# VH-VL binders against p39960r1967to2165, part 3

Target 1, 199 residues: p39960r1967to2165
Amino acid sequence: VPLEDVCERENTLIPTIVVKLLEEIELRGLDEVGLYRIPGSIGSINALKNAFDEEGATDNSFTLEDDRWFEVNAIAGCFKMYLRELPDSLFSHAMVNDFTDLAIKYKAHAMVNEEYKRMMNELLQKLPTCYYQTLKRIVFHLNKVHQHVVNNKMDASNLAIVFSMSFINQEDLANSMGSRLGAVQTILQDFIKNPNDYF

## First folded at step 1 (VH-VL)

Design t9 (framework fv_tiragolumab)
Fold by ESMFold2-Fast, scan of step 1:
Structure t9 (fold): chain C 199 residues (1-199), chain A 124 residues (1-124), chain B 113 residues (1-113)
Amino acid sequence: as target 1 above (199 residues)
Amino acid sequence: EVQLQQSGPGLVKPSQTLSLTCAISGDSVSSDSAAWNWIRQSPSRGLEWLGKTYYRSKWYNDYAVSVKGRITINPDTSKNQFSLQLNSVTPEDTAVFYCARETYEDLFGGFDYWGQGTLVTVSS
Amino acid sequence: DIVMTQSPDSLAVSLGERATINCKSSQSVLYSSNNKNYLAWYQQKPGQPPNLLIYWASTRESGVPDRFSGSGSGTDFTLTISSLQAEDVAVYYCQQYYSTPYTFGPGTKVEIK
């Protein structure tokens, strides 16, 4: 299901599944070694996905403080899977070239840092509200993971690598012969290190 | 080379606790890329997965519903081993018990190393 | 729980001939996000623990002879021994590791004809 359709159906700015998964990781998973890199049990990930689909992710009584969801890496894996399976990535198909071209231009020293940040903020403001709010929530979450790097061993660079494929569609990757993946990693690493420069 | 060596009594009386240990060499019981499983095999039930323990910043356990409430799987990092305790055993628990390593490396999630097996008979 | 079934219960094959074992899962063990089947095959000889032959439905474990191959996707899987050798006499089990509790097939006994 498209992100906008989920937000409209739920009457929310951020999908409930994203909020619940990220809040649970922030509650008990920030110090998990290899968080987002070490895979959770696929069985637990699928059980959790099915629970959200069948037991009502929007139900106030639905809780991740259940023995069924003790494995933090399964919660993290469910979140990565959700992002990966979005029909349209959070940079959106319409704007991903604008985002990645900006980063490529910046890396080629064709633009000074202050200009890059200004133009990046301009692009972010053009995202649909649900995309922008969801991206913002995710970036601040990943910043918290980065802040716990001493314990979890996952810095902004590691997180950018493991999430990069979730922020660009296969079609957009294929059209660029993979050249834009590095740009996505550059953008995400900067967002994670310096979220207040962008959100 | 990873090796799993099992030990424990082969005869347990009904209502008592079955206790087995699996000693690990060539890997660490607290390895973040592995989980440590117990499986039993009997003519009536075939191969039956019982549960696992694994370390990811803290210890976790996952148990099959059929034995949940009677089973405990505990790691011992000082001895590099893990154990199985099954409470309130009945003759139906008679089986060959195996410990096994499950790997979470990029390419695999199945049981790549097994202990030699321990026949446990539950009889009065 | 995912229920695993195997056919046939037993199979007698002449040396050098092909042996084919089938495995079915009560629900799909294909993880659509990575397009992988969470299905393994094990060989068990009398008095020994099961030995891993194949994982991801078709990937052969290191050290396993190339006469062993796995195929299939979703709910239907096959283990093939292209040219049966005497040392291949054993019981073969399929296992899903898609969801806990992990479950095994009832086994297929392979004998020499």
Scores: ipSAE 0.000, ipTM 0.488, lowest interface PAE 16.1, mean pLDDT 85

Design z1 (framework fv_reozalimab_arm2)
Fold by ESMFold2-Fast, scan of step 1:
Structure z1 (fold): chain C 199 residues (1-199), chain A 121 residues (1-121), chain B 110 residues (1-110)
Amino acid sequence: as target 1 above (199 residues)
Amino acid sequence: QVQLVQSGAEVKKPGSSVKVSCKASGGTFSSYAISWVRQAPGQGLEWMGGIIPIFGTANYAQKFQGRVTITADKSTSTAYMELSSLRSEDTAVYYCARDYEDYYYYGMDVWGQGTTVTVSS
Amino acid sequence: QSVLTQPPSASGTPGQRVTISCSGSSSNIGSNTVNWYQQLPGTAPKLLIYSNNQRPSGVPDRFSGSKSGTSASLAISGLQSEDEADYYCAAWDDSLSGWVFGGGIKLTVL
């Protein structure tokens, strides 16, 4: 289901599933070694995703404090799977080339840092509202994970690698023969390290 | 940065309706939700409903369902709350508030100054 | 009646620590984060705490929040005369699909 349809259905700017999953990780998962890198049980991930569809995140009997969801890596895996399965990734098909071209130019030393940040902010403001708000929430979440790197061993660089495939559509990645994946990693690493420069 | 400015006080007869406006300035109007909260004299805060202007779809507290209509006009950056079939119990200060920039869960960080509505015969 | 339960009043003297409680159920505080609002006499409410324990820019660190199970608390350290106000807890309620507030507590600085 498209992100905007989920947000419209729920009358929210960020999907409830995203908020619930990120809040639970922030509550008890920030110090998990290899958070987001170590895969959760596929069965647990699928069970959790089905529970959101069947029991409803807004049902007062449904909580992530249930013993069924004790595995933090399953909650983390469910979140990654949700992003991966969006019909259009958060950078969007329409704008991913603008984002990645900007990062490629910056890495080739074709522009100075001040100009890069200004242009990046302009691109972010062009995203549809639900994409922008969801991206902002995710970036600040990943910054918290990065801040706990001493315990979890997942710094901004590691997080950018494990999330890169979730922020570019498979179609766009294939069309570039994989060349844009590095640019996505560069953008995400910078967002995670310096979120207040962008959001 | 973001400011919410509400329309002026109203005095209404029982059975009539009132429409209160809330004009946003600063920031992008469609990037957040607008909630309406009322407070009867000497009483606590009561949520009436809210709207996300980009969708145009409103949610209402069950108590007000059927009597309240919340709308938004993106071209004027203005949200409206209309309450019909007024009773003396509807005498209150009515506030609009921006839900904390992203979603309902985080809270209302910017409030209008309030609009006093008095219902009396 | 309010959905979340707060004591009707509390008092303290300057420099004292005051704790304001808020009790709910599994559908609100038990499932969602808690916000706290401060309302000075004659003014609109102000967001004091969001996401259980986070402070907006400009809120002094004397104010702190906590949540345990279906209950939440607001603590005010080094109480000052300007802290005299009404304090409300709030949470999203999954059963009602809306915001619910505590009845508010009137804090008097003696």
Scores: ipSAE 0.006, ipTM 0.461, lowest interface PAE 15.4, mean pLDDT 84

Design z10 (framework fv_reozalimab_arm2)
Fold by ESMFold2-Fast, scan of step 1:
Structure z10 (fold): chain C 199 residues (1-199), chain A 121 residues (1-121), chain B 110 residues (1-110)
Amino acid sequence: as target 1 above (199 residues)
Amino acid sequence: QVQLVQSGAEVKKPGSSVKVSCKASGGTFSDYAISWVRQAPGQGLEWMGGIIPIFGTANYAQKFQGRVTITADKSTSTAYMELSSLRSEDTAVYYCARDEGYSYDLGMDVWGQGTTVTVSS
Amino acid sequence: QSVLTQPPSASGTPGQRVTISCSGSSSNIGSNTVNWYQQLPGTAPKLLIYSNNQRPSGVPDRFSGSKSGTSASLAISGLQSEDEADYYCAAWDDSLSGWVFGGGIKLTVL
C-alpha cells in the first residue's frame, strides 16, 4: 500500500507501524550488538508483520511488549522489510536522481559543503509531506542507534550501508547499474551523523 | 523556529459561540497536525481534537463532539477551533499545539501562548 | 475526569531522585507510547519526554522515562528547584481515538 494512502487512512503523517516498531527498538534495542545488521529469524519477522496486518497497528489488544516479540532483531527486521516493500521508496522515484546527483557532485568536490546542505534542504522540502515526516523520523531514530555505537557496534557508516537498498527502488538502482547506491549511502551517512542540518 | 500565535482573550455569554485562531509562523504549516487542548482554572489538560491540514480531516474528543469544529486554512497557515453552546464550565485557557499527525511519537512539541475564554452572564 | 491516573502531588529535596507514576489501560499506555509534559506556573506546557523515554533537544539527561505494561514512570534525578512544576503524562487512546492526559501531579521542591 502506498505511503500516502496509509497515512490518510490512519489520519497520521507517519505510518503507525513505523512509529511503533522504531519506538520499541528505542525502548529496549539500542544496545543490541549488530542492530539492523544481524538478521532476525524469518519466521518471527513474518509473524510480526502478519500480526500488524491482522490485529491492526491501533488495535487495543496489540502490543510489542508481548513475549511473542522478545527478539529485538525480529522487530528491526520487520521495520527493514516494511521499508523495502513500500511501492515507492522514501527518496521517491520522481526525486531519487536529484538527491543522488547532488551527492555525486559533492563527492566529486564540484560544490562546497554549505551549497550542498542548502540544495539538499531544498530537495527535502519538495518531498510529499508523509515522505518527509517518515524520513525525518527514521533519520532521528538511526542517529540514536549511531549514538549507542560503543555498545551496538553500528555507526552511521554501517547503518547507511545496511539501509541503502531500502531507500532506492529496484528499478532506479538497475537503471543506474548500481552506481547510485554509493550516493544513497553518502546521503544517509550524512543525515544520520548530522540530522539537525537537514530536519 | 516555528511559533504558534493565538488570538486574544474573549468574554462570552452562555449559549454563544467562540472561535479561536492559531497562526503558524516560521515553518511549513501543512507538515504538522494541530491539536487543541484546554485547561480550566486550577485543573488539568484536556484534549479537544485536532486536524491534519493536508487531509482536511479533523478528529474530536467524544466530550466535545457536536459542539466543537476544528478547521485549517493552508493559505494563511491558520488553524481554528470553534466551540458552540458555551456554558460557564467552558471557562478555560485554550491552547493550540503542533503534533506530528497523531503518530504515537513526538507528541505536542510546539505550543501557542494560550487564549483565555471566560463564559459568564 | 482524567483517563490516565497520576498521584495529585509529590515532593523532594534538591539532589534527590523523584519518580512520578502514570497508570492507564490496554487501549492507551498498553498499546501506545507515553509523552510527558512539564508546566511551569503561568506558562503553556512543554514537551519533556516523548516515545516513552526520549528527550527533546535541550532537556537535561537527569529526566528519564520508562514504560511497562499499562504503566509509565518519569524519573527526575538530581532534583533542582526549577523542577517545581506540574507534570502530565499523555498517550493516544485507541478506543477513544484521541489523546488522553493524566490528571497532573504538582511537584514541590522543598
Scores: ipSAE 0.005, ipTM 0.494, lowest interface PAE 14.1, mean pLDDT 84

Design z2 (framework fv_reozalimab_arm2)
Fold by ESMFold2-Fast, scan of step 1:
Structure z2 (fold): chain C 199 residues (1-199), chain A 119 residues (1-119), chain B 110 residues (1-110)
Amino acid sequence: as target 1 above (199 residues)
Amino acid sequence: QVQLVQSGAEVKKPGSSVKVSCKASGGTFSDYAISWVRQAPGQGLEWMGGIIPIFGTANYAQKFQGRVTITADKSTSTAYMELSSLRSEDTAVYYCAREGDYGDYFDYWGQGTTVTVSS
Amino acid sequence: QSVLTQPPSASGTPGQRVTISCSGSSSNIGSNYVNWYQQLPGTAPKLLIYDNNQRPSGVPDRFSGSKSGTSASLAISGLQSEDEADYYCAAWDDSLSGYVFGGGIKLTVL
């Protein structure tokens, strides 16, 4: 289901499932070694996804402080599964080339850091509100994971690699023959390290 | 596993040209810029220029403009640096290095190619 | 002559903390990230610190970087004999439209 449709149905700027999953990881999972890299139990991930669908994850009676969801990597895996299953990536099909071209040009030193940040902010402001707010929430979450790198061993570079495929559609990746994946990693790494420069 | 493997040592006469190769393996060659950095015996590091294979665009340090040409062949994952009008002062170890994300650092380096310019 | 200024040499004893300075201008260190490279004799340089203060995987946490204005510093805590090497700071320079290096510092572990 499209991200905008979820936000509209829930009357929220960020899908409730994203907020609840990220809050739970921030509460008890930031020091988990290999967070987001080590897969959770497939059974637990599927059970959690079904619980959100069946028990109404948008009301206050549904809680992740339940023995069924003890495994932090299952919560992290459920979040990654949700992003992967979005019909359109958070950079959007319409704008992913603008984002990745900007990053490639910056890597070429064809622009200075100040110009890159300004132009990146202009592109971010063109995203639909639900996309922008969801991306912002995710970036600040990943920044917290990065800040715990001593314990979890997942720095901004590792997180950018793990999440890169979730920010570019299969169609857009195939059309570029994979050449834009590195640009997505560049953008995500910078967002994770310097979120206040962009959000 | 990312590895940059450079061509072997060269001995050249003053006024000639040298072309050094740098073959990348492991990782996506087209997604990263490749730079060339040299080091004269007992001296420091000096950036010569770099190329972004996806664009085919090369940038050169002002000191080397007109003498250096940096190219890339995506089909063989190989970058090249050609330096012309060689002088004895060009005797150095020449390194290729992959520019990391943001183009602000070199995360993987080749083993170096010694170029000696003598009569 | 290098664009970024580093002392030519420094020394320390095992277990001590040493700090290596790097001075530039507004067009390089003042506007861009600073990176540090370690070079052991006869080897290619190795990335030690990137983006002012970040460590690549495999670099011990006793190495740290910082940047203030147009200057940067590399700190090595718990100095070990294996740290005896040349250290280079580097940054992009907006005025030159090119990457610039410090002159390098030879660190001797006594």
Scores: ipSAE 0.000, ipTM 0.436, lowest interface PAE 16.3, mean pLDDT 83

Design z4 (framework fv_reozalimab_arm2)
Fold by ESMFold2-Fast, scan of step 1:
Structure z4 (fold): chain C 199 residues (1-199), chain A 118 residues (1-118), chain B 110 residues (1-110)
Amino acid sequence: as target 1 above (199 residues)
Amino acid sequence: QVQLVQSGAEVKKPGSSVKVSCKASGGTFSSYAISWVRQAPGQGLEWMGGIIPIFDTANYAQKFQGRVTITADKSTSTAYMELSSLRSEDTAVYYCARDSEYDWFDPWGQGTTVTVSS
Amino acid sequence: QSVLTQPPSASGTPGQRVTISCSGSSSNIGSNYVNWYQQLPGTAPKLLIYSNNQRPSGVPDRFSGSKSGTSASLAISGLQSEDEADYYCAAWDDSLSGVVFGGGIKLTVL
């Protein structure tokens, strides 16, 4: 289901599954060594994903404090899988080339930092509201993970690597012969380190 | 598809350094990590480190800290692994490999034999 | 020695099922995906299984992987002569912050 349809159905700016998964990780998972890098049990990830589909993520009776979901890495894996399975990634098919071209120009030293940040903010403002709010929530979450790097060993660079495949559609990655994956990593690393420059 | 082609065999003296190249074809060079793995004669595989070419960030295995330098040249789609202060126990086949989301390696280069002898 | 433990050798006959073990700890196999590589004599390693149990396109379905706790195994059903090779397990190790390999097992097909 498209992200906008989920938000409209739930009457939210951010899908409830995203909010619930991120809040649970923030409660008990921020110091987990290799958070998001260490995959959870595939069975637990699939079971959790199915539970959200079947039990209704918007129902307050559905809680992640259930013993079935004790494995933090399964919650983290479920979140990453949810992003990857979106019909259109958060940078969107329509805009991913604009985002990644901007990062490539910046890394090639073809533009100064201030111009890059200005243009990046202009692109972010063109995203649909649900995409923008969801991306903002995710970025601030990953910034919290980054802040716990001494304990979890996952800095902004590591997080950008493990999340990059979730922010670009498979067809867009294939069309670029993989060249845009590194650009996504560059963008995410900067967002995670400096969220207030962009949101 | 992506193919990795490595430089030819080298014979070096103890105390010298060696720089092995890994050239990527198929346009995935800058966006994927490139890892280096070595294999001494009759021994197993040993990860040395890797680099993400687009932002020139390298990570090294603890054993090789201070002796190994991994770099990338995006203009030639080539990654390099330089190992200094060579010893006879550095005699090995050195492989480059593309690194994926869960750190599995696919594809692998053909390997470069480095022999350290006096 | 290697961080991950594999037996040094195994053997089988054509058509037999062979299982190759790989033992680790909570910091590697216990927390991370296990990948398997096949190395034919004189060649570079090839990815055989990734993410515990996934096969790349082109790998026959008689190869399968599994993981339980801090151990993983590679199963080869319907063993064939061309399966004679060295097999390596690998995983990320949280405590070492790097990729670790098993010592490798030489599989002989009689």
Scores: ipSAE 0.000, ipTM 0.454, lowest interface PAE 13.4, mean pLDDT 83

Design z5 (framework fv_reozalimab_arm2)
Fold by ESMFold2-Fast, scan of step 1:
Structure z5 (fold): chain C 199 residues (1-199), chain A 122 residues (1-122), chain B 110 residues (1-110)
Amino acid sequence: as target 1 above (199 residues)
Amino acid sequence: QVQLVQSGAEVKKPGSSVKVSCKASGGTFSSYAISWVRQAPGQGLEWMGGIIPIFGTANYAQKFQGRVTITADKSTSTAYMELSSLRSEDTAVYYCAREYDILTGYDAFDIWGQGTTVTVSS
Amino acid sequence: QSVLTQPPSASGTPGQRVTISCSGSSSNIGSDYVNWYQQLPGTAPKLLIYSNNQRPSGVPDRFSGSKSGTSASLAISGLQSEDEADYYCAAWDDSLSGWVFGGGIKLTVL
C-alpha cells in the first residue's frame, strides 16, 4: 500500500507502524551492537509483520512491550522490511534522479556546499507531506543511533550503507544499472550527521 | 572490478594534437567520474581535468583551459583526452583514473589506467 | 612547483616506522580531505589512503593517515622492502577548483 494512502487512512502524517517501531527501538535498542546490520529472526520479523496486519497496529491497545517481540533486531528488521516494501521509496520515483544528480555534482566538486544544501532543501520541500514527515522522523531516529555509536558500532556511514537500498526503488536502480546507490548513501550520511541543516 | 585500459604510445610533432582513449570495463561507466593526470619524465603528478559522463560535464585545470578537451562516449564506455598545440613540455605519461564512484562514494582516484606515453619531438 | 609541499626523499630500514609529511593551506588541506597515492617504479599510481585516514580493500594496516590543520601525514609501520616507492599526497583546492598534488617523496628502503 502506497505511503500516502496509509497516512490518509490513518489520518496521520507518519504511518503508525513506523512511529511504533522507531519508538520501541529508541526505548530499548539504541545500544544494541550492530543495530540494523545484524538480521533478526525471519520468523520473528514475519510474526511481527502479521501482528500489525491482524491486530491493528493503528489500535492504541497494540503494544510492542510483549514477550513475542523481545528481540530488538526483529523490530529493526521489520522496520527495514517495511521501507523496502513500500511501492515507492521515500525519495520517490519522480524525484530520485533530482536528489542523486545533486549529490553526484556536489561530490564531484561541481557545486559548493552552500548551494548544495539550498538546493537539497528545495527538493525536500517538493516531496508530498507524508513522505517529508516520514523521512524527517527516520532521519532524526538514525541520528540518535549514530550518537550511540560507541556502544552500537553503527555510525552515519554504516547506517547509510545499510539503508541505501530502502531509499531507492528497484526499478530506478535497474534503469541506472545500480549507478545511483552511492549517491543515495552520500545523501543519507549527510542527513544523519547534520539533520538540522535539512529538517 | 573496474579496469581502465588506455590507448598506445604516441609520438607527435610540436603544434599537433593528440587524443588518448581510456576504455572502462566492468561496473557501470556512467556511475563514476573520469579524470586525467599526467607525469613528465622524473616529475610529479599533475591533474588536467575530469568528466562526469552522466551529465556531460567536464572541468579543466586552469593551466590547460583552452588546450584540453575531455569527452566521453557512453555507448563504448570510453573517455577521451585531447591536448592541442603540443610542445616539448607536454612529453609525459598520461593517466586516466576513476575519480568518483557513486556506488562507493569515494572521492579519490581509486582505479588508474596503465598510462599512455606521449612524446613530442621533431 | 607543486601546490602541496613534501620532502623530496626519505629512507628507513626494514621494521622501522617512517612518517611522510604533506603541507598545504586553508584552501586545500585545511578545507578538504587528503588522499595518498603510492607509485612503484614503472607503474601507475595506486590509492593508498583516502578521506584522511581510510584504507581501500587490500591495503595493509601498516599504512595509516592523519590530518591536523593544514598538514597531513602518512605513517608506514613495520617498513618492508616492497614499500620502496614514490608517495604523493593530494587534496581538492577550493581556490583553484582542481585537484592538487604534493611534489612526491622518494622512499628508499635500505
Scores: ipSAE 0.000, ipTM 0.478, lowest interface PAE 13.2, mean pLDDT 83

Design z6 (framework fv_reozalimab_arm2)
Fold by ESMFold2-Fast, scan of step 1:
Structure z6 (fold): chain C 199 residues (1-199), chain A 120 residues (1-120), chain B 110 residues (1-110)
Amino acid sequence: as target 1 above (199 residues)
Amino acid sequence: QVQLVQSGAEVKKPGSSVKVSCKASGGTFSDYAISWVRQAPGQGLEWMGGIIPIFGTANYAQKFQGRVTITADKSTSTAYMELSSLRSEDTAVYYCARGDYEDSSGFDYWGQGTTVTVSS
Amino acid sequence: QSVLTQPPSASGTPGQRVTISCSGSSSNIGSNTVNWYQQLPGTAPKLLIYSNNQRPSGVPDRFSGSKSGTSASLAISGLQSEDEADYYCAAWDDSLSGYVFGGGIKLTVL
């Protein structure tokens, strides 16, 4: 289901499943070694995904304080799976080339840093509201993970790698012969390290 | 089935220039970054620079700025590296490689290499 | 001088685990992903590891990469005679606006 349709259905700016999963990781998972890199049990991930579908993500009675989901990596895996299953990635099919072209031009030394940040902010403002708000929430979450790197061993670079494929559609990645994956990683790493420059 | 095919070996006099070609086949040429990496006999790998064909903009390692020119011809899917003012220490195998010269998936395909010998 | 520092040589025997180190700074390994390349004698380099710890198709799972702070490591388990090669780490350097290689390490399988 498209992200805008989920937000409209729930009357929210960010899907409730995203908020609940990220909040739970922030409560008890920030110091987990290899967070987002070490895969959770696929059975636990699927069970959690099904529970959100069956028990209702927007129901205030639904809680992640359940022994069924003690495994933090299953919560992290469920979140990554949710992003991967979006019909359109958070940079959107329509704008992903604009985002990645900007990063490629900057890294080719064709643009100064201040101009890059200004133009990146202009692109972010063109995203639909639910895409922008969801991206902002995720970036600040990943910044918190990065801040706990001493314990979790996951810095901004590592996080950009493990999330890059979740921010570009498979078709867009194939059309670039993989060359744009590096641009996505560059953008995400910068967002994670410097979120207040962009949000 | 991506291939990078380079031009043949060259023997040059000191002070001359050499221009090596790299023909790409398979995939959309404009979606790649093409880099040039050299290796002197018995020495390590040294990145010289790269080009992003969609922008036509090349970036060069500081050591080679002013001596190297990297260009791309989208119509023939061919990248070129021209090195001027050749000295004996420029004797090396020169490789073209596909990928990003920014940090990303690395260089996933390499040409076979072109031996350039600078001798009097 | 190479920007990334690697030991010049390492050795192991068949079946052993060997680890190859790579040290950089905040502008390269500290800020960007690390790639590893294998160069067999007389051949072009081959991408062995990308994005710190990912393997291209066709690379055996006995090769693994890791990164911690400004340093990276390549681990080769179950060492085989055909692993005798030169190994290079590499990363983008933000301060140089360029791609940099380690000096390379010659791995000998005894």
Scores: ipSAE 0.000, ipTM 0.444, lowest interface PAE 16.3, mean pLDDT 83

Design z7 (framework fv_reozalimab_arm2)
Fold by ESMFold2-Fast, scan of step 1:
Structure z7 (fold): chain C 199 residues (1-199), chain A 119 residues (1-119), chain B 110 residues (1-110)
Amino acid sequence: as target 1 above (199 residues)
Amino acid sequence: QVQLVQSGAEVKKPGSSVKVSCKASGGTFSSYAISWVRQAPGQGLEWMGGIIPILGIANYAQKFQGRVTITADKSTSTAYMELSSLRSEDTAVYYCARDLEGYDYFDYWGQGTTVTVSS
Amino acid sequence: QSVLTQPPSASGTPGQRVTISCSGSSSNIGSNYVNWYQQLPGTAPKLLIYDNNQRPSGVPDRFSGSKSGTSASLAISGLQSEDEADYYCAAWDDSLSGWVFGGGIKLTVL
């Protein structure tokens, strides 16, 4: 299901499933060693995904404070799979080349840091509101994970690696023969480390 | 392109140890897990264990607990498998294999290292 | 002994369809994806099918996978001489916290 359709259906700026999954991880999962890197059981992830589909993400009676979901890695895995299954990634097919070209130029020292930040902010402002708000929520969440690196061992660099595939459509990744994946990692690492520079 | 290149054949005596290397090239070493799988002559595949280099955490199959040590050197993009207290039944081809995200599938395999334990 | 059960051998003639079975339990095939690996004589194994039914780039569409309950199958249609190989199913086992393989099946193309 497209992100915009979910937000419109729920009358929200961020899908309820994203909010609920991230809040639960922030509540009890931030110190989990290898958070987002060590996968949960596929069976547990599918059970959780089915519970959201069948019990409704917007249903007030649905809660992740249930013994069925005690394993944090299943919650984290469900969130990663949700992002990967979006029909269009959060950078969008329409704009991923603009985002990644900007990062490539910056890494090649073809622009100064202040110019890069300004142009990145201009690109972010061009995203649909639901995309922007969802991306912002995710970035600040990953910043919290990064802040717990002493316990979880997942710094901004590690998180950028494990999330990079979720921020570029498989079609766009294939068309570049994987060459834009490094640029996505560079963008995400910077977002996670310095979220207030961009949101 | 991704390539896993393993060290050369080894001939060892019973009771000794062997350390096999697996050098990764063409990809981002730390973003993948590396597993070790062996195959005795005419036999099937047997998983020994794997390592997630970014975390420095290794997991071992129950059968090999206490005898196998899997390590990684991120600076050289090389994974190692050391098997101690060698027996004749450890004679096998030892493969390293890349496992994306850990626990999903082995998309690239090394060419294999033949280890012969003979007296 | 292998944790996943496969027949030890199978045979076919060129152009025929061959199906290779793999049986497990709730802790492996029942709860996790099944992958298939092809091993040509004298070579390292190669990924043939991943996540039950997906083909990596370069694998012909005559290879297909399926999973039902605690069992999985690999189907090879339009059998060719180069398909003569050993085939292994594999799955993560939750109770063992490790990868488990089938015993392998030797496919002979007559």
Scores: ipSAE 0.000, ipTM 0.475, lowest interface PAE 12.8, mean pLDDT 84

